VH-VL binders against q9h9l3. Designs and how they scored, part 294

Target 1, 176 residues: q9h9l3
Amino acid sequence: PRKMVAIDCEMVGTGPKGHVSSLARCSIVNYNGDVLYDEYILPPCHIVDYRTRWSGIRKQHMVNATPFKIARGQILKILTGKIVVGHAIHNDFKALQYFHPKSLTRDTSHIPPLNRKADCPENATMSLKHLTKKLLNRDIQVGKSGHSSVEDAQATMELYKLVEVEWEEHLARNPP
Key: E = the ipSAE of ESMFold2; O = the ipSAE of OpenDDE; V2 = 0.75 times the mean of E and O plus 0.25 times the DockQ between their complexes.

## First folded at step 17 (VH-VL)

Design xc3 (framework fv_nivolumab; at its last look DockQ between E and O 0.82; V2 from the best seeds 0.84)
Fold by ESMFold2-Fast, scan of step 17:
Structure xc3 (fold): chain C 176 residues (1-176), chain A 122 residues (1-122), chain B 107 residues (1-107)
Amino acid sequence: as target 1 above (176 residues)
Amino acid sequence: QVQLVESGGGVVQPGRSLRLDCKASGFTFSSYGMHWVRQAPGKGLEWVAVIRYDGRYTYYADSVKGRFTISRDNSKNTLFLQMNSLRAEDTAVYYCAKGTYRYDYTGYFDYWGQGTLVTVSS
Amino acid sequence: EIVLTQSPATLSLSPGERATLSCRASQSVDSYLAWYQQKPGQAPRLLIYDASNRATGIPARFSGSGSGTDFTLTISSLEPEDFAVYYCQQSYNWPYTFGQGTKVEIK
């Protein structure tokens, strides 16, 4: 069977007024939550806005960061042929300028059984923080300490595992 | 319950090498960045070096760059500082310190060891 | 390198008095500033991080304020155990730097 990984990316603002979202960190974990990849990524364009409140990225992280083209190649080698789990994962793929087959993509922001388990409307888009609190009894933004994309990827994998059997059966009956 | 214990300090002659160890307990060592901070006798604090939770990223103060190497062994919960080409101005108490944020090496120092004294003199 | 300058160098006060300590940065560090307390023969202790957030277990009499280049640590009413050296530290950019310290001593 195919291997499964979870991914979470952080983006910074580039381009006019910092309106373009560019990849600045990528974390990938395996099924058990072990880190397979965690690199800071230097965008090809000047960073206008670090968006630190959201990304957790600061200019310190850009020291010795991997250039985008090199990081992209490394990441794609890990993702290709695997089931990739993420939360609002279309944003991560867009930042990577990458197409991943829908049949191998699992988005925890759009899995109705997961919302059902959290006592949320099935068609609502719930945040990773909310689902993690409701279903895993864990605050991934604890107090005033930031958490990394590693923590987000780990939480995303754990959330998917709660519905994996049911959702894989659904997908087998209703192929994308 | 968090504890950091430095060892390896002592008196050494200029030009020699010394390795400091820092044994960690009471937290998931492999998830946090670690730092070395030093303090010369009667002087203030000076940041020396940092290493990310996985050892992948490091940074050094200019005063030690090229002479000191920070490293870690997550299987042994141990942080190291290899100090080469020691100078009289490296004389200080060396503290290991835990970074504040999980899976990040930037930020502040929420726990410190007791320190180990390194004296570089002839 | 970002230089942090603390003032005064020494502050002589009595228990019960208010202490106000200053830290000024050579360039903006936004709110990425912390305060530490160090007693003789001991390692430093984190008091305040991100300019104004009190660390776990730190008494309410300690407060921090400021942003950009000017920062203040205030101890509203000094207790005997508060007589120590205080350091500010910036995490805005590499290398990390500390101020030279302010000694709060008993009159």
Scores: ipSAE 0.827, ipTM 0.913, lowest interface PAE 0.7, mean pLDDT 92
Fold by ESMFold2, look of step 18:
Structure xc3 (fold): chain C 176 residues (1-176), chain A 122 residues (1-122), chain B 107 residues (1-107)
Amino acid sequence: as target 1 above (176 residues)
Amino acid sequence: QVQLVESGGGVVQPGRSLRLDCKASGFTFSSYGMHWVRQAPGKGLEWVAVIRYDGRYTYYADSVKGRFTISRDNSKNTLFLQMNSLRAEDTAVYYCAKGTYRYDYTGYFDYWGQGTLVTVSS
Amino acid sequence: EIVLTQSPATLSLSPGERATLSCRASQSVDSYLAWYQQKPGQAPRLLIYDASNRATGIPARFSGSGSGTDFTLTISSLEPEDFAVYYCQQSYNWPYTFGQGTKVEIK
């Protein structure tokens, strides 16, 4: 638990017509949900579409944002050697241009016991919002302010805790 | 439930300093951005400054930039405004205001303190 | 800096009448506009946020509309407790700004 963190990222649109997803916020929490890292990140390319309705990122956030290269170094230093929990976490790693060992990665969108607790098909991909409401009786991502990566990372950690003992034992018997 | 209580207002001469405190209760202070908003006697509202829930991001109105410093101590649920080089035009009631959105520092002001009067005069 | 201009400066009305308050921005603020009520000797109270959403505990007689540069606060039937000063505020960009206020007073 002291070597486990949860991560969530928010992306904005760069490139032609804003179709490329670039990292604009990253939040990392510890096992207890305490914030270890939470920075707005300035993409190296021009922002075409802030995607604010979903990302929660506005131009005000970019005024003093950390350049991507620097933020990436800070984030990777935190993640190295730790079990990293996320939801559809491949998108976060893609935005970070980073590989994390599969043996140290936990993706709450791909945990059959978690779906079973939510009375969902074991192989279905459920949204973080949906799982959080069903299993934690908690609303996240409410209103027009967009998503909070801190809130989402905290929810992801709490969801993982519901199946942690079972899933860690499963992975020990079935190494990825 | 939510309560914000300002203190530290008073009468000071131009060029002097004053620190305002705002004690918060009834919500998770460390999750919300906090603002200072002021109102000169008989006048409208003026936004002064903001600080993010964790203290890592701030922004100031041009009229106070370089003279005022917003800060917070989350272990004491307290917001601060250090006001240096005070001018007559800084005379106002100063309100502590809670930001609307968790883990952000943009938005609106859903709860306000009672205000504390700062008078800058010779 | 975004300037918010409220009109009229004063509305003199009787209880039961409809009040219509205007806020015009010097540039588009999309829907990032709030309305506050302030009574003498009190702090402001949030009424409407994001142009049209009522804050918690605000009576249904208060409604907001508009986007871009032109916004309206409507009080459908004035109650005695509604006589106050009303301010609009934008959160579109730094620095945040308020309108100069509209006083709604009893005729």
Scores: ipSAE 0.800, ipTM 0.909, lowest interface PAE 0.9, mean pLDDT 93
Fold by OpenDDE, look of step 18:
Structure xc3 (fold): chain C 176 residues (1-176), chain A 122 residues (1-122), chain B 107 residues (1-107)
Amino acid sequence: as target 1 above (176 residues)
Amino acid sequence: QVQLVESGGGVVQPGRSLRLDCKASGFTFSSYGMHWVRQAPGKGLEWVAVIRYDGRYTYYADSVKGRFTISRDNSKNTLFLQMNSLRAEDTAVYYCAKGTYRYDYTGYFDYWGQGTLVTVSS
Amino acid sequence: EIVLTQSPATLSLSPGERATLSCRASQSVDSYLAWYQQKPGQAPRLLIYDASNRATGIPARFSGSGSGTDFTLTISSLEPEDFAVYYCQQSYNWPYTFGQGTKVEIK
């Protein structure tokens, strides 16, 4: 069986007016929630907006941050051949400028059984914070310090595990 | 409740080495950055070093860089400070301090130990 | 490094009086400033973080304000247990630095 990892990325704003979302942190955890990768990443362009209240990224994190090109290589090496779990994961892949095979991708923001379990509309897009609170009785992304990509990746994995059997069976019958 | 207990302090001669330990409890140690802060007798506070939750990132004050090494053993909930080439000006109470933010190493010090005294004198 | 300068060096007041402590940074630290209280023979205690957020368990009489380079810690009405040394600390950049402290003593 293929191994499974969960990923969560934090982005900062670059380009004109900071409208370009650039990768600034990436965290990857295994099935058990153990951190496999957690690095601050230096975008190739000047950071205009750290988006700290959301990203948790601060200027001092960039002092010894890993250059994007290097980090990308490290991350892709980890993801290759894995089932990758994430929440709204298309944003993460976009920031990584990477496309993971759809058949090996699991997006917890688009899993109807997960929403159903949380008493949410099956076709609605629910936040990671909301699902985590409802299904895991855990608070994430609290305070004003921004997100923790490690914590979010762990939560994402835990949420997926709740519906893994059902969803994997569904996917087997309905391959993307 | 959060508890930090430093140990290993004592009297040493200049040029010698000393290792400080800090035993943590009451929180998920492996999820927080940890700091050392010292205070010379009758003086103010001086930040010494930080180590990220996973031990992969460290920063040092210039005054101790190259001589001190911060490390941690998350399986034992213990923070360490290896102090080499000690100088008289290293004489201080050394505090272990917990970082405020989970899975980070920046921020402030929301919990402190009671400190351990290191005296460097000939 | 960012230098934090506190004033006054000593503040002599009576219980019930208002205490105002200042901390000035040599360059902007945005709002990444904390205040600590230290009593004799004790470890410091976090009072305020991010310039104006009161730490858990800290009485309402303690408040912080300011941004950029100028910050203030205010104790609205001094209690006997508030006489101590107070330090500001910036977390804007490495190395982290403290002010030299302000001693609040009984008049």
Scores: ipSAE 0.902, ipTM 0.950, lowest interface PAE 0.6, mean pLDDT 96
ESMFold2 (binder alone), look of step 18: mean pLDDT 94; pTM 0.957

Design xc30 (framework fv_nivolumab)
Fold by ESMFold2-Fast, scan of step 17:
Structure xc30 (fold): chain C 176 residues (1-176), chain A 122 residues (1-122), chain B 107 residues (1-107)
Amino acid sequence: as target 1 above (176 residues)
Amino acid sequence: QVQLVESGGGVVQPGRSLRLDCKASGFTFSSYGMHWVRQAPGKGLEWVAVIRYDGRYTYYADSVKGRFTISRDNSKNTLFLQMNSLRAEDTAVYYCAKGTYRYDFTGYFDYWGQGTLVTVSS
Amino acid sequence: EIVLTQSPATLSLSPGERATLSCRASQSVDSYLAWYQQKPGQAPRLLIYDASERATGIPARFSGSGSGTDFTLTISSLEPEDFAVYYCQQSYNWPYTFGQGTKVEIK
């Protein structure tokens, strides 16, 4: 019943030399880590680089993928009005061509208490992999098969829950 | 330990239907893609079908498209293959196989059942 | 579909000898290739995935190499239990396909 979800997107390379990041998968989980959305998304531009080692996306995922415009509409319906948790979430919102209110956004790459719990400098930008290993004793993003946006979204929600009470109190006193 | 147990094989006449079940245990069934792979007597392996962990994506070999349907019931840890319009060339041992990558249906087959024999003969 | 061709069809060797098995793809599969072992009356067993990664529990004598269209499975020193049929499999594109198999038999 919480009004909170976590999101993680995978991007592939499009445009000249594959330098443009285009949405290719989006996973959204609820507060308990249950999957609410998990679809492969077909970019409107030719995929130059699948970036498979990072994205986990292969050509075979694109066969029945949802076109970007349709997927974007589905995703935004889930996100609108909810507290959205992500890691370096500005990249996901950029790929979605979406603006989510700062007051409802929680970025686990920019939460000082979370870094403190991990014995890291409070103002450093730590990777999701490092925080998950240090605080949850779980290895994610391992091997050559690429990342799972489902696993990443689940880990992101669990990391946020470690500081949820403290951080929500901070935000109430210091509105964004 | 991971176990996959197939059932439902047998002798059936051409044009009839048969359903195969595969009961999984020893891993989080709802997190992995599942495949069916078959092997005709004395022949090599032939990939038949795949289903993603949530049932949202399926793909089939051309030889079975329109005749076979792969499905799953995550609440029962069970994979199914509904085989319609069976032909003599569908005669094979049918293996249930677990996909290697969590929350993905692409890749390889790290665990297999012992197989169930389907014989299509008139 | 991508066709995988294995060679030789049969390899006759003695225990302690080195076995080298080939798999060739009709088009590039990058490194998305696996090797399986199958003994009579048994299900296949995954040996190698992503061309060169050894699966859990697989002895160090098994190794894989190659990329693109040419792949090799090597068994450095054959044990009695290694006499079996070996299949390669590509996961590069649908439909997934297997090679026709190489039988490694005792001389």
Scores: ipSAE 0.798, ipTM 0.907, lowest interface PAE 0.8, mean pLDDT 93

Design xc31 (framework fv_nivolumab)
Fold by ESMFold2-Fast, scan of step 17:
Structure xc31 (fold): chain C 176 residues (1-176), chain A 122 residues (1-122), chain B 107 residues (1-107)
Amino acid sequence: as target 1 above (176 residues)
Amino acid sequence: QVQLVESGGGVVQPGRSLRLDCKASGFTFSSYGMHWVRQAPGKGLEWVAVIRYDGRYTYYADSVKGRFTISRDNSKNTLFLQMNSLRAEDTAVYYCAKGTYRYDYSGYFDYWGQGTLVTVSS
Amino acid sequence: EIVLTQSPATLSLSPGERATLSCRASQSVDSYLAWYQQKPGQAPRLLIYDASERATGIPARFSGSGSGTDFTLTISSLEPEDFAVYYCQQSYNWPYTFGQGTKVEIK
C-alpha cells in the first residue's frame, strides 16, 4: 500500500529585494505525526530577508544547515511513491523545484469536505491556522516568533485524517 | 509544573572528565531545545552549549568547543553535558535551561534548574 | 562575538523608586534581546524577551524597550523583591552572550 506523509517547508527571501522564496527548512511527518525529516537548508543564493515572523528562521539556523542540493535529494527520496499531504502545497513543491504526481498529492487548502466540516465556504482557501483552530481546537502559528514547520506538518496530517475516507473515495471516482 | 534538576557536579582535578545530567519534568521534553549556561563564582552568566529537540543540531561556545559534548535522551527526559579536559576556568555553577520555542533551539531560556557546582582544582 | 555592555554596574535605590537599566550591543541584534533577574543563590528568571514582550507571570511594573544596539529595562516602582542582579542576553547570533549584569541594591 502507498504510505502517506505530510510536509511543510519554511522559505526565506533571496534575490532582488528578497522577493525570491528559497527553501530554508523542511519538516516531514508520518501518518501518526512522528518526525521523519526536519532539517535547516542552506539556500545556494545569499539570504536577503529571513522573514523570521513567518519562517521562524534566524541566522543561527544556517550554521551547519544542509546544502540545498543535498537536502533536496534526501527529501525527494522520502516523498517519491508516497501520498504527500500539505497545505497550499504548491508553494512547498515550488521551493523544492519538484513536481509530485497530482494523483498522490493532497492539499488541505483545497478539500471542500474539510471546509464544510469547519463551517467555511467549500471553495474558499482557508488558512492552516483557521482550520486547525476550528476542527482540532488547537492554536498554531502563535505570536511573532515564526511558524514551526513540524507543528504545521503535524496539524496538516491531522486535518487530512478527518476527511481521509471521504476524500480518497472521491478521488478514486474522480481522478485528477 | 516545569522542573529541571541538575546532578553530577563535584570537585575534579584539571585534565579529568565529568558528566552532568539534567532531569526534566512538567513539559514535553522531546519538543524543546535545551541549553547549558554556567556562572563562575562571583561572575556573570556564560552560555555554553545548545541541542535541538531531536539531538540533530548542536552548537558550542568557543571556550568549550572540542572538550564538551552536549547530548540528550528523550526517552528518559534527560539532558547531558560530557566535560573532558577540564581546566580551572571551567569552575562554575552549571545550569540546565529550557529553550522558549517548541521544535526550535534558538531563542531564550524560560526555565532554569537550580544549578550544580563544578570545581576544577588540584 | 556580540558584546553586551550594561550600565550602570550598580544602581542604589529605595522601594517605590523607578529603575532604568541599559544594555548596549556591539552590533545590531535587531529585537532579539531578553532580560533576566537573578537573586543570590538562585537561578536566573526570564523577565522580558524579544526586547519588549513580558514573560509569563512577570508583573506589569517590568517593561522593556529598544531595538538595534540600545535597550532599556524599566521597573516603574521598585518592590522589595526586585532588588537583584539583572542580565541582558542576545539571541541574534551564535554564540549567545550575556551582559555583565547590573546590580539593583537597596539604599
Scores: ipSAE 0.791, ipTM 0.907, lowest interface PAE 0.9, mean pLDDT 92

Design xc32 (framework fv_nivolumab)
Fold by ESMFold2-Fast, scan of step 17:
Structure xc32 (fold): chain C 176 residues (1-176), chain A 122 residues (1-122), chain B 107 residues (1-107)
Amino acid sequence: as target 1 above (176 residues)
Amino acid sequence: QVQLVESGGGVVQPGRSLRLDCKASGFTFSSYGMHWVRQAPGKGLEWVAVIRYDGRYTYYADSVKGRFTISRDNSKNTLFLQMNSLRAEDTAVYYCAKGTYRYDYTGFFDYWGQGTLVTVSS
Amino acid sequence: EIVLTQSPATLSLSPGERATLSCRASQSVDSYLAWYQQKPGQAPRLLIYDASERATGIPARFSGSGSGTDFTLTISSLEPEDFAVYYCQQSYNWPYTFGQGTKVEIK
């Protein structure tokens, strides 16, 4: 079957008052959690707010960062034709200015069986941090230094694996 | 238990080259940024260079830029510092140090090696 | 380059006394400041990171505070093993820099 990867992106604030989310880091891991891609990405617009508490991005990371246009091309080559797993993945695709087919997209924030295993309402959108703690007994996104997109992508893949058989069967019977 | 062991220090003449090695154990070496920090005799600490967990990003202090090269071999859990065009002012104990944050090369140094002395003297 | 200035250069105290060490940055480093302890012939040891977070295995008598340009390391009650040189370090911007050190010595 098709290869599967997990993705997580970090965004910084650009534009008026820093309200525009622009890609600043992208991490992609394979099924086993090995890193396939992890680059800092320089937005085409001036960074107004690094949002470091959440993004983990600091001015130092922008030194030798890959320009957005080049990084986008590299990332899309990895994602095309694969099953892509993410958490609230529409935010990542929006930052990449990319459309991935729904049939090949798996969003761990919208998988009812996963919420059920975590004793959460099936139709609620639970944070990656909460699901990872509840189901994998692992703390991610700790402290004030920001998130690691590598850790987040790895956790997202492991969460998906907990429901993979059940969810793939559901999608085969109920194509998106 | 986390251990970092430096080797390769010694006495060299100005203009010569020297390579320092740092062997790591007790943690997942391939997941952490690594740094070199030096200390001249009787002086304070000076940050030298950093390398990200996968080797793809490096940064150097201006005093060593163009002369020193930091590199790593994750299959051997080993960090390197290639020092070219050595000067008397490079005389120092060189420490390898582990970055604090997993998959990030910015931050602080939670574990240090014992240090290796490099003396640049004619 | 961000300059870190530590004061005092030397602090002479007796065991059981409180030690207060200062580190001032030439520009704001937010909370990206750490404190290290170094004993003669040994490598530095991380005590505090992110201005106030205690590193693993560090006794509760060590505490850090401050933000922006003014930072303090406090040792509430000095033990014999605490007499050492202490360095602050910023990770706010490249290049990383250290203060010149404060020597805490026995009176």
Scores: ipSAE 0.817, ipTM 0.913, lowest interface PAE 0.8, mean pLDDT 93

